# VH-VL binders against Probable ribose-5-phosphate isomerase 4, chloroplastic (RPI4), part 24

Target 1, 266 residues: Probable ribose-5-phosphate isomerase 4, chloroplastic (RPI4), of Arabidopsis thaliana (Mouse-ear cress) (q9fi13)
Amino acid sequence: ASLSPEVSPLLRAAHHTVDNYVKSGMIIGLGSGEASDFAIRYLGQQLGSGSLHNVVGVPMSARSASEAAKYGIPLEYYRDGVQIDFAFHDADAVEENTLIAVIGRRRSSQEDDYILKQKSIVKVADEAVFMIKEEQYKAGLEGSIPVLVQSLNWLAIAEEIDDLYLGDAEVWRRASVENEGPLGGDFPIVTSDGHNILDVIFTTPIRSLADLATSLDKIDGVVDHGLIIKTRCTVVIAEETVVRSVTLQTSALEGGVRTYGQTLQK
Short names: E, the ipSAE of ESMFold2; O, the ipSAE of OpenDDE; V2, 0.75 times the mean of E and O plus 0.25 times the DockQ between their complexes.

## First folded at step 22 (VH-VL; framework fv_lerdelimumab)

Design V11 (from Y2 with light chain Y90W; at its last look DockQ between E and O 0.61; V2 from the best seeds 0.52)
Fold by OpenDDE, look of step 22:
Structure V11 (fold): chain C 266 residues (1-266), chain A 122 residues (1-122), chain B 109 residues (1-109)
Amino acid sequence: as target 1 above (266 residues)
Amino acid sequence: EVQLVESGGGVVQPGRSLRLSCAASGFTFSSYGMHWVRQAPGKGLEWVAVISYDGSKKYYADSVKGRFTISRDNSKNTLYLQMDSLRAEDTAVYYCARQEPFTWGYGYFDYWGQGTLVTVSS
Amino acid sequence: SSELTQDPAVSVALGQTVRITCQGDSLRSYYASWYQQKPGQAPVLVIYGQNNRPSGIPDRFSGSSSGNTASLTITGAQAEDEADYYCNSWDSSGNHLYVFGGGTKLTVL
């Protein structure tokens, strides 16, 4: 049983996410991205129709807040101690089997300031879903891993990271203006918390995102990074004719042996 | 607000061609499949054609297959219907409609334009 | 091609309940969507799936399915509900084809 290919796979993934995971009465982390926009819209429609009721959204970005407001979803802003039942978010990539997600790859300058907030909301949520396309789900991921660093010593930190992954990755400080080179030019991105963002761009397949996360966490001056390790996580993979879901159970991560379930949905 | 506006309708002779347009706004046009549905005067709705969100797939009703061509320009948020070898029975109001996905099977039409009238007469 | 059949016309007294039924083999496998069309206007989606109403559609509209049938029910018909109603579903005999029922003219008395 295949789905209609007439609409965007991400649109279907969003609907799948809401239909399968959102329940009336939930507090929901509202992700940011194309799929999240669709999910937010659909959620608003479901609330308006009465299919869902008493749902509150916690936006992960200004984008998600705007979309939620547009479609009449009640909002609560993220703060320490907030309880979130469920969260959905667009991931840039997800490592196969481990379901470690990469977020924070450069999309727009507006999203840069929300990387930490997005991670926090996803982590605090009882259950989370990452929505991705098929090509974003694979072993041996390549591409950029964003790393938030202290701005005062960003260069030293960048050099350390560069040395650590010599031959496998290049380190670029994210700039507000395009084509400023690896140093980020005169106008590097500075988050509201005063951090620079380094893009560690891997040109070879990353052997383990878990190891990478651990390594990055050990570097002095690294504040955080765009890798999310989440228990009770599901990846909803948008394919052309099907929506596939892969779920990681908490027990699998705690026991050292990671097991995952895969379900094909109509 | 989602809006669909059809244009290009008119009076044509049998055997002639006509091109309809549907201008879309208020949503991410490139993410949605789009349909043409027509309605002959005093008659019911008849599905005509569908085009996928990226334009890679097209399907037609048997009644128009080989004569009509559905297309889209996502950069212009516009849906098209090229109608060739028009017949008297093609006389109808032509609607463009957006497809919303559904969990089971294929989708439904959640938004419709107001339609454009095509009259084929000698 | 698969066909969907509807009664051409039904009547309902103001405030009463009416059911419009659609029948076809495709309905065994696929949900129907329902569209309301008033004279001189474009169709409007009123029900989709098992029993889903779009925003703005009154709660007096409901949908159901059984076997090879789908039904639209209006509980407490209002004067403004007078319209043509069409069911739609997938035509499994073709490739990504949709099919409409013949339509039902609802008169509110």
Scores: ipSAE 0.319, ipTM 0.742, lowest interface PAE 1.6, mean pLDDT 90
Fold by ESMFold2, look of step 22:
Structure V11 (fold): chain C 266 residues (1-266), chain A 122 residues (1-122), chain B 109 residues (1-109)
Amino acid sequence: as target 1 above (266 residues)
Amino acid sequence: EVQLVESGGGVVQPGRSLRLSCAASGFTFSSYGMHWVRQAPGKGLEWVAVISYDGSKKYYADSVKGRFTISRDNSKNTLYLQMDSLRAEDTAVYYCARQEPFTWGYGYFDYWGQGTLVTVSS
Amino acid sequence: SSELTQDPAVSVALGQTVRITCQGDSLRSYYASWYQQKPGQAPVLVIYGQNNRPSGIPDRFSGSSSGNTASLTITGAQAEDEADYYCNSWDSSGNHLYVFGGGTKLTVL
């Protein structure tokens, strides 16, 4: 079982991530979400005590910037050419074996504007960690995949996506107000970059997130989506009794994923 | 800021019951393990009980097992200790404490309340 | 053995170095945490893990461990360091018990 079983799995996963992947002198992408909040708090404590030093955070969202400021983490803003040694982030789900992550399901006006920035920072970092709950790590994922589209012709784009996944998914325009139906009502989400968000809601298991990403990328008017493909990444899985990690090993063949645990050294 | 405030202490006779409360604020209470630790007058610290973050696991020191019940209400950010069949040896200041995890071990108590005094005497 | 043994009292001259020791079987497997308690106050965490200091604890406090013994060291002791010091560890039997040592009263001369 876990060395600290009295504490929630996500809090343990956050401590595991900071303790095993953050080193003094790093520039670190600071993710958004419950586990990221715990990781940012703990990182700030390690900086304040002197256990870590010369760490600079690059926040992925207003939420992560606010948490970092609260705990005294020095910040730099994301820009082209920034070097990021490591990034951690919450994911909504991760596909087994491929470690392709889904982000952007957690509907919030503050988070809707940051899907692209979160994805960009994770992809630019040398290495990344996704922190997830056990039930979010599986093959054959279902549920929504957010897709950012040009707002002017969103309906045509939605119809094209619907044609590709007829019988497998429904396409809904994300609304500012809950339960507005598939068209998004009178007040659809428009991001600060001028995009609508289409929720492509799978009711059957998705066989390959890589194929889905490829198909979405080919559609005129799709700006980007909530699928992150990262070759140098690890998933830290918050299980009920243990924290384990699964790392993607580069290979010409499939596989090469393994779990890491930690034990106290005598 | 993290705060832990105990209440419910007082003077009681042996064999009676008391319920202690610990009101928590300034942190995500439902993610942390919570403990009771007591200190008899002029004596050292003695661990009493722990409850897991979701309330599903509870553990007790042998000296109180069967007489004390730890509980929590995560919707009210409150930890409780029900103390039944009180004895003179239960006389102590009772602290609640928050458990911060440690990656390479069992956790540690990073925040403590001010304590509430329980006196068991005739 | 779930007990943690500490000397009941130790003295140090102002500005000198002192070690407070804690011994027990569980310390072979688990690091100790250390708590300072001044009269009439709640305990305060000063050291955890191998040698981790919480924010706000002066760097004159350090920790070490070897075998079944953990030590708290205060270099350059100050008058404000006069307090009781407790070690704490987990019971190696797996019964989820968090054991405290008996405490050491530190007097700063």
Scores: ipSAE 0.665, ipTM 0.859, lowest interface PAE 1.5, mean pLDDT 89
ESMFold2 (binder alone), look of step 22: mean pLDDT 90; pTM 0.936

Design V7 (from Y2 with heavy chain P101L; at its last look DockQ between E and O 0.05; V2 from the best seeds 0.00; counts 0 for: pae E 12.0 > 2, placed apart)
Fold by OpenDDE, look of step 22:
Structure V7 (fold): chain C 266 residues (1-266), chain A 122 residues (1-122), chain B 109 residues (1-109)
Amino acid sequence: as target 1 above (266 residues)
Amino acid sequence: EVQLVESGGGVVQPGRSLRLSCAASGFTFSSYGMHWVRQAPGKGLEWVAVISYDGSKKYYADSVKGRFTISRDNSKNTLYLQMDSLRAEDTAVYYCARQELFTWGYGYFDYWGQGTLVTVSS
Amino acid sequence: SSELTQDPAVSVALGQTVRITCQGDSLRSYYASWYQQKPGQAPVLVIYGQNNRPSGIPDRFSGSSSGNTASLTITGAQAEDEADYYCNSYDSSGNHLYVFGGGTKLTVL
């Protein structure tokens, strides 16, 4: 009684991720998104068949928790100090070479509250995988970067960000209702922690996500953002006919020189 | 050398039962999933059923679900297909096939038996 | 339930190249395998995955995939290649975990 999978290259990415990184006995961060759904399903199947055993999932969202429960994966909820051996997650985009991931771009209102949790789980995991499509992997990324800000001074923070990236990006406060304009209307998204989400929408290629992350971190009132820098991570790229994996092999991105590998799946 | 040899086929009347066997040799039988595939005279191949390496998982095509039972005895290196409530449309050559796996966790059929003919007719 | 479709018959001149194509939604997600069947014989695996040949299969046999299609190509068809060819794929969404195409009869002229 399995759900019909969507026809997507992400299914292959998910299977690749589970087959190559999940081992029996692991505690696994369960990501959120289409690929993660496939991965969770497949993981459940592997547990059911006996191919894997004694795997526990730590869901990154209500979505992932629901999927995991559906397919019989034992769950442990995220809390400080939790041990996580491996994590997989859908990224919205990944910067080529650096493998800095963008998460939290608006897909559903339900996901907005989980950006920080997702980042935390990915960062605490010994190893992580981001699953993406081919078009999501490139240098000079465009599109929105989510920024969580203190709600009390959101406008001032937004103005500062707007000034900082004048001509390159627009700043929109995320609204619960569509088409409310850049201010977010009367019903802006407020996370459970009381933060607003600003979407910094770049209309020009971002030169460096690392620099962007650093710049955002320096702004007073910025709580966090949707950029994940993970030193032990692999990007699994779903292409039309193959799965490509790129691995960052460095313990410190800040160290300057990073090494990475690329493998094509047959 | 991998060998699969089907047996048990014959002519039966509708509503009757028949049990097919597939004797495996030349490989560790207990390590492989096994399938039944059938082919009606002059027709194409039709997947029938699969059983996991340890027999813990079984899946069937809708056309045979509730009527056919796939099983295995790993101590005898033998795959079975119990066919109950046989119908005329079940007339076919029945092949057993060994499953090999892609890296994605699903399989393909790398070895086939010679097949055994089952004819259901009044 | 996902289906795989094949042309029922194709022909190729001796020494020429022929491509047999299989089409279906499952092929967007799963690799195909190909089987050759000669009259009165059991099917034989000839290609699996993108382009993997089992031992004993001539290198004139190759496989490819694109979108919702998989293809078997015979480059330099030989007389002994005359047979029925079936594609197969996994399908977790349907009532059949595994599904075969309708088969393609290849005639070598």
Scores: ipSAE 0.000, ipTM 0.493, lowest interface PAE 11.3, mean pLDDT 89
Fold by ESMFold2, look of step 22:
Structure V7 (fold): chain C 266 residues (1-266), chain A 122 residues (1-122), chain B 109 residues (1-109)
Amino acid sequence: as target 1 above (266 residues)
Amino acid sequence: EVQLVESGGGVVQPGRSLRLSCAASGFTFSSYGMHWVRQAPGKGLEWVAVISYDGSKKYYADSVKGRFTISRDNSKNTLYLQMDSLRAEDTAVYYCARQELFTWGYGYFDYWGQGTLVTVSS
Amino acid sequence: SSELTQDPAVSVALGQTVRITCQGDSLRSYYASWYQQKPGQAPVLVIYGQNNRPSGIPDRFSGSSSGNTASLTITGAQAEDEADYYCNSYDSSGNHLYVFGGGTKLTVL
C-alpha cells in the first residue's frame, strides 16, 4: 500500500496510528501536539462515518480536549481506576533502541501545565504510541530535559543537578518569557500544582536516558521529569516517503537480564 | 472552518498569461496536497494539477503540461496557478481543492473553493 | 490515457432508488470518490473509499465497488438530490494522478 507523497509525514503518521492501534470500544488517551491534533481529527472522522464506534477519549491537556470537542469525540476525564486501552502522544525526541521518550520541551506556555498529566495518562494506558519526525529518533540525544521541582527549594535542586552533570549540561529555570537567563527572570513558570520547571540542557550526547531518569528520580524535591519509560510502547516515525514503526516489549530473559525486542513496520 | 478562496480570474486574449491564487485558512496548509480542477462551460470536471505539501513535487494533466505552473507559498497559506500561452479551450471555472488521505495511500477532495472564472477570447 | 466512464444522464422517481455507475481500469486498484454539484455551485464530496460518508451527508447516499466499476446509490431520492454527480479515481499509470468521470446528471421526477 503506497502512501501519497502529497501529504506531510506527520499527517501520515497520525493516520497510521489511528488505523493500526484504535479499535471500536476503546478508551483512548488523547495526546497533545501537531501529530496528535491530526490523529484526533481523523479519529473524529472515523467515529462520524461509523468506521469506528464506542470510542471514548481521555484528554491529556486543554489542547487535546479542545481538539476532541471540535471533532465530536466523547470525553471522559481521567480518574484513578479507569483503564485506558491505548494512548497516543507527540514526543519531542525518542532514544533509539530503548524507546524512552522526551516530552515537555517548550512549545507553548499553555502546555507547560500538563507535563505531569500527559506522562501519567501515557504510563497508565495498556499500550502507547509516540509520533515523531525522523530526525527526532536517534541515539545520543542532546537538548533540554524538563524537570518539575518544588518551587520553594528550586535553587538547591538546580545546584544538585548542575553538580551531577558538570561540563555536560546547563540548568535553567523556565521563564514565562524568552531569554530570561538561568534563573528565570521576574516571571518564572509556576504550574497549577506549584512547581517550577528546570530545563537541563545537554550540549553533549546523553549516553543513557534511563540512567538520567534514575538520577533525577533520586533527587529530593524533583517531582517528576519529561522522560517517559514505558514497557509496552511503539514509536511511529514519520519519514519522507514511508511511515515506520518500532515496537518495544518484554522479550525472553538471558541469564536473569531482560532484553527488549524491536519490530519494524512500514 | 476550512476555507479556500480563489481569485485572479478574468477575460484574457489567447496567448496571454494569467495567475490564479487560492487563499487557504482554517487548517494546517503546509500539511496538505493541493489541487486545481477546472470546468469548462457546460462540461464536466477536469483535473489540472497537484502540488505536494512542501512544494517539492508537481504533476500536471497533459492538456496543460508545459504551459501551466502550480506553486505554493506556505508562509502565506496561498496556492497559485500560473497559466501561460492561454488557449480558448482553457476557458473554465477554476477550483482549488484540498486533498485528504484515505487508507492505502490515495486521496480525495474534501474541501473546494467557490471557483474563479477564466475566459480566453479574442 | 485512462478514462472513467459514466452515463451522461439518469432519472429516478421521487422516493425511489437510483444507482449511478463509474467504470475504469483504475477502479480495479483504487476506490472512487463521489462529488455532487448543483448548478452554479462548487462540487461537494458525498462518498469516499468504498462507503464512507462525510459529516452532513444523508444516510440515503451509499457507495460500492466491484471489479472495474464503482456505484453511487441514492435510496429514497429527494428533490434536492437533483444534481450532477462525478466519480474520481487515483491513477498513477498515466500523466494524471487523479481522473474524473464525465459526470451524470440526475433528474428527480
Scores: ipSAE 0.000, ipTM 0.564, lowest interface PAE 12.0, mean pLDDT 86
ESMFold2 (binder alone), look of step 22: mean pLDDT 91; pTM 0.944

Design V8 (from Y2 with heavy chain P101I; at its last look DockQ between E and O 0.51; V2 from the best seeds 0.00; counts 0 for: pae E 4.2 > 2)
Fold by ESMFold2, look of step 22:
Order: C-alpha cells, then sequence, then structure tokens
Structure V8 (fold): chain C 266 residues (1-266), chain A 122 residues (1-122), chain B 109 residues (1-109)
C-alpha cells in the first residue's frame, strides 16, 4: 500500500485524521485552516455516504461553521458542559518532543477573533489532533507567538514582554492593515472581546515553549496566548509523500507526559 | 458543486496536433491529482495520463508517451492535454477526472467531465 | 504490463442478484474502484475502497475482494442498472499507474 503523491500533503493529512480518529457517535471540535477545511469536507462526505453516523460538529470559528454547513455537518455550538470527544485543528508550528502547538499566527482578520475559542475547544476535547506541514514540526521554533492582551494596558504589557526577551524577540501590536509599524498603526486589531493581539516575534530559536507559556501566563493583563499544551494529542505531519504522526500520551500519574512516535509509511 | 468541463476536441488529420482543456470549479484544484482517460468509439476506458497537484510529477500510458503532454495552470484552475503526432487510434472521447483518496491513500476517480470528442482521420 | 480482466457481458433477471468480476495482479495490493457508464454518458463512480458508495448510489451496489479478484454485486437489479461496468486499480509496477478492466455489459432481462 502507498500514499497517493498526486494529491497535496495537507489533503492526505486531513483524510488520515478523519479516517483514524473520527468514529460514529462523536461530538467533534472542527478546526480552522486549510487542512481543517479538507477534513470537514471529507467528514461531510463520510456522513453523506453512510460510512459515519451521528457525528455532530462544534465549530471553532466562523470559517469552520461555514465549511461545515457547506458539507451538511450537523452543528452544535460550544457552551459550558458540552462534551467534545475529539478535535482537529491546523497548527502554525509544533515543538518537537513536547508537541506544544502554536496557533493564531497572522493569517486573516476572519480568524483573529477566534484564537481563544479555538484554544478552549482543543483543551476541552478528550483528545486532539494538530495537522501541520513537515517544515513546521521542529525543535528550536522561531517566529511569531500571538498574545491576547487587555487593550487599555497593551503598551505596558508589550514592554514587559519585550524586557523578558530583549535581543531574542520583537513585540508588535497586530494591525488590521498590513505594513503598519510595531504599534499597530491607526487601526490595530481589536477582537470582539475587546483584546489587542501582540505578536511576539522571535528571531532566535525558542529554547522551551513551556517556559514561554509560563512566563506569559504570569504577566498581568495577558488574557491568553497562542501556545496550546494538550496532554492527549497527536500531531499529524503532512510530508511530501507520506503522513507521519507523533502521539503525546499522558501517564496515569500526576505531571507525567509520554510521547509516542508513529509513521504511516505502509 | 464540483464541475469539470472539457473542451478543444475536433477533427484533425493524422500527424497533426490538438490541445484539450479541462476547466475545474467547486473545489481546491491545486490540491488534487488530475487525469485524462479516453474511450474509443464502441470501446472501453483507457487511462492516458496523470499530473500531480503541483504539476511536478507526470505519468503517461505507454500508448501516448512521447506524443502527449499533460499540464496544469493552478492559477486558472485548468488542466491541459497537448496531443502531438496524432494517429487514427487516438480517436476517442477524452475525459478529465479528479483523483480523490481514501484509507491508506489509494486513489480513485470521484468526478468526471462530460468528455470531448477527438477524431483523427484523413 | 498489468491487465484487469472482466467478462465482456453478463445478464440478470429483473430483481435478481448479479456479480461482476475483475481479475488482475494489481488487485492483490490495491482495492478496485468501480464505474458505471450508460450510453452516451460519462462514467460514474459507484464503489471505491472495499465497499464504499458515493452519495446517491443505492444500497443494492456492493463490492468485495479476495486474492487477485474484485467483485461488484448488484442485489435486486433494476432496469436502470443496465450499463457498462469498469473496474480500475492503481498499479505502481509499470508505466501504467492506473489500469481499467475491459468492461462488462450488464443486461437486465
Amino acid sequence: as target 1 above (266 residues)
Amino acid sequence: EVQLVESGGGVVQPGRSLRLSCAASGFTFSSYGMHWVRQAPGKGLEWVAVISYDGSKKYYADSVKGRFTISRDNSKNTLYLQMDSLRAEDTAVYYCARQEIFTWGYGYFDYWGQGTLVTVSS
Amino acid sequence: SSELTQDPAVSVALGQTVRITCQGDSLRSYYASWYQQKPGQAPVLVIYGQNNRPSGIPDRFSGSSSGNTASLTITGAQAEDEADYYCNSYDSSGNHLYVFGGGTKLTVL
């Protein structure tokens, strides 16, 4: 058996995710992004053909909801007490070994409002899959880490973050118009909850995403950030000719986390 | 709604050239492998060629290798078949088909165009 | 080069069950997909994988495989099932990455 190289890696990763993690009867968190769009479409096909039954989607964004409606997936909206069996989502990057995922790097204004909701649904789900391109899975990640902050105190928060990572990162307020300066210009992004987004842009490899998350969480006025630490997750890595997976499995003991490598080269 | 529409068929003399087009809509064209399949009048289906999602890999049936060239323009959502040195046995309806995948990554043709007739005669 | 062999014609009485077979070495490694073609029309996918139906294909269509043989079964054949049926398989061993069987004409009596 071989994987069909004629289709894109992300399409293959999306099909793998639905085929191996979705079961009839599940309530599924529906992620946002290119791979998630393919997964939502494929899930809809499996429901329409009868290969899957009684699956309900919980969309992470307006994009996810729109895609699910297009393909006829029954929807339930996220609220307190909803049980989510499984969630899939696109990640922008994943740290090797820890499987800490980065989400919410600047892609479009349509997605900026949903960083918190995406993270909340992934963390509430019993298990999660992040779908990612091969080049985005590595140690020593660099680039943008989005941080949501209260708008009134954003500059003080930005300066505190800048002091922590002086020489390693630059802190920019995300603008609604491209090519603005680090203050976000005249039209900074303000989410529907009233938050600014600070892009903490690392030009030096980040030693530990776990330490970064801890440091950000300690800052007064930081609402949340785009780092997801999920104890029961798998990263599905879209390589040019194969789909590879790496699974993080929590131990039964307090504080224990184990990783398992899986390769689908057969 | 996925749509595939072939065009460019017609009557040509042996040894001449013809270019077929397949206009795609309703899906992310640049993520799918695309195929040409032909059917001579009164005969069965014959696979002709495939091009990978990004155009980097192309494969041909032995019957057309060296004479036909498959290509795609992802910015225009269009698949092409350049047919050179045409022979009478190339007379067929030519279909474009989208490759979908299922479990373990095997491929199958989930959507087909209506076909365009190519007649090679003197 | 690899071949897929189908009987050229089979018949079935209305409401009865028919089995169309496809045989070839590639079927030891890859599942067949099955295509229905009515006169003057493009082929339509009816079965993929081992036994998966696209939306709109009735439950009377099913597929199976064993060894180097794949089968399409139609239970309770209807008049509209009269068509040509082709199997197809991936075959990485030759320059023919995909191969079709010769087709089977199904007549519903």
Scores: ipSAE 0.302, ipTM 0.708, lowest interface PAE 4.2, mean pLDDT 87
Fold by OpenDDE, look of step 22:
Structure V8 (fold): chain C 266 residues (1-266), chain A 122 residues (1-122), chain B 109 residues (1-109)
Amino acid sequence: as target 1 above (266 residues)
Amino acid sequence: EVQLVESGGGVVQPGRSLRLSCAASGFTFSSYGMHWVRQAPGKGLEWVAVISYDGSKKYYADSVKGRFTISRDNSKNTLYLQMDSLRAEDTAVYYCARQEIFTWGYGYFDYWGQGTLVTVSS
Amino acid sequence: SSELTQDPAVSVALGQTVRITCQGDSLRSYYASWYQQKPGQAPVLVIYGQNNRPSGIPDRFSGSSSGNTASLTITGAQAEDEADYYCNSYDSSGNHLYVFGGGTKLTVL
């Protein structure tokens, strides 16, 4: 039977994620975004109905914390050494085959401060799921890659990045107000940790997110970036009539040859 | 808080047209399928129409097919029901309802408006 | 299109248990949802699926399904439970994607 076409594919992805990966007794990293909102709500419903029990959420943002509280999910806040059994999160994009996820593309000013937390929670989780739409899953990704940099020397860092990807990308410092130009104006975004966010905007397909991540990590003054390389991760792709699940196994990454499994789910 | 507020109801003569609106708030309207359900005075609930989250799919009950048109403006968080060639049997309170889904891909109605009364009489 | 049938009226004594049943071919393939409607008010979702309660719905409400039937059970009926109850189901066999039962008026004695 075909899925009902009248609902958001991301809602289906969220339900799929919770039903297939969340078990009673788990500590769950609660992602941030539209799909995560659906997942959190559904999780709360399952707890309320008794289908699930003894589940604790670790929110990745104020948004996810608010949603979880709204639907009665017990919360534990992220700290060093926390045990997380499973995490789900909205990705902005996912590279085909490698399942490297891009997060932190500007959605709202409130999300900017949570990029590092989101990345940390996903990485520490035993297993993780990225929820995306079909158009967000592809090879040769384009668009912005967020890079967190030291604010004191942001311009020098930005220039280095700009030179490194000359012709392929533009570098913009993220501003708190719109239309401030590439330098971010007088009011750049400053995270709670004192970092600026550079958006490296690729106008050509990125050959390899893995290579990009490596190259960014080598730049002095770069604190982190919005690329997540996670072993034991699954990408749940919301399509119009199906939910597609692609899984990356840890063994494939360790061996240097990346392989993935794909399953179509309804 | 999720809110749905219907408007546009009133008294009309048979053969005339009427347009109902449903203003949505408290949720991402563009992510949800929306329905119209009606209830004749002293009668049960009757499903009328559904529109997909992006407005690309529309389905109607046989009783209104060809006469009613469901639409939405996601930029205004508003659902519409254009009712043409109205009949006496169309007299009812009209509810807008938000759709949630089971894992299996079909839906149920988790939030309802308070309804708007449409009376078709000569 | 498939039809859902309900008893038009049932009664229950205060504090007692009552079951409202819905029957139809669509219920063989799809789960039901249940809606409570009090006089002059909009319907409210009380049960969906096998036995899921929305937030705010008392735990005395429960759902079940068997064969071509779905049932809403109120264990320990309260005075405020007096209302009309409607079942609903998805139906892919016809032009009506969704179908309601005829409704059951519950009187609490």
Scores: ipSAE 0.035, ipTM 0.673, lowest interface PAE 3.2, mean pLDDT 90
ESMFold2 (binder alone), look of step 22: mean pLDDT 91; pTM 0.940

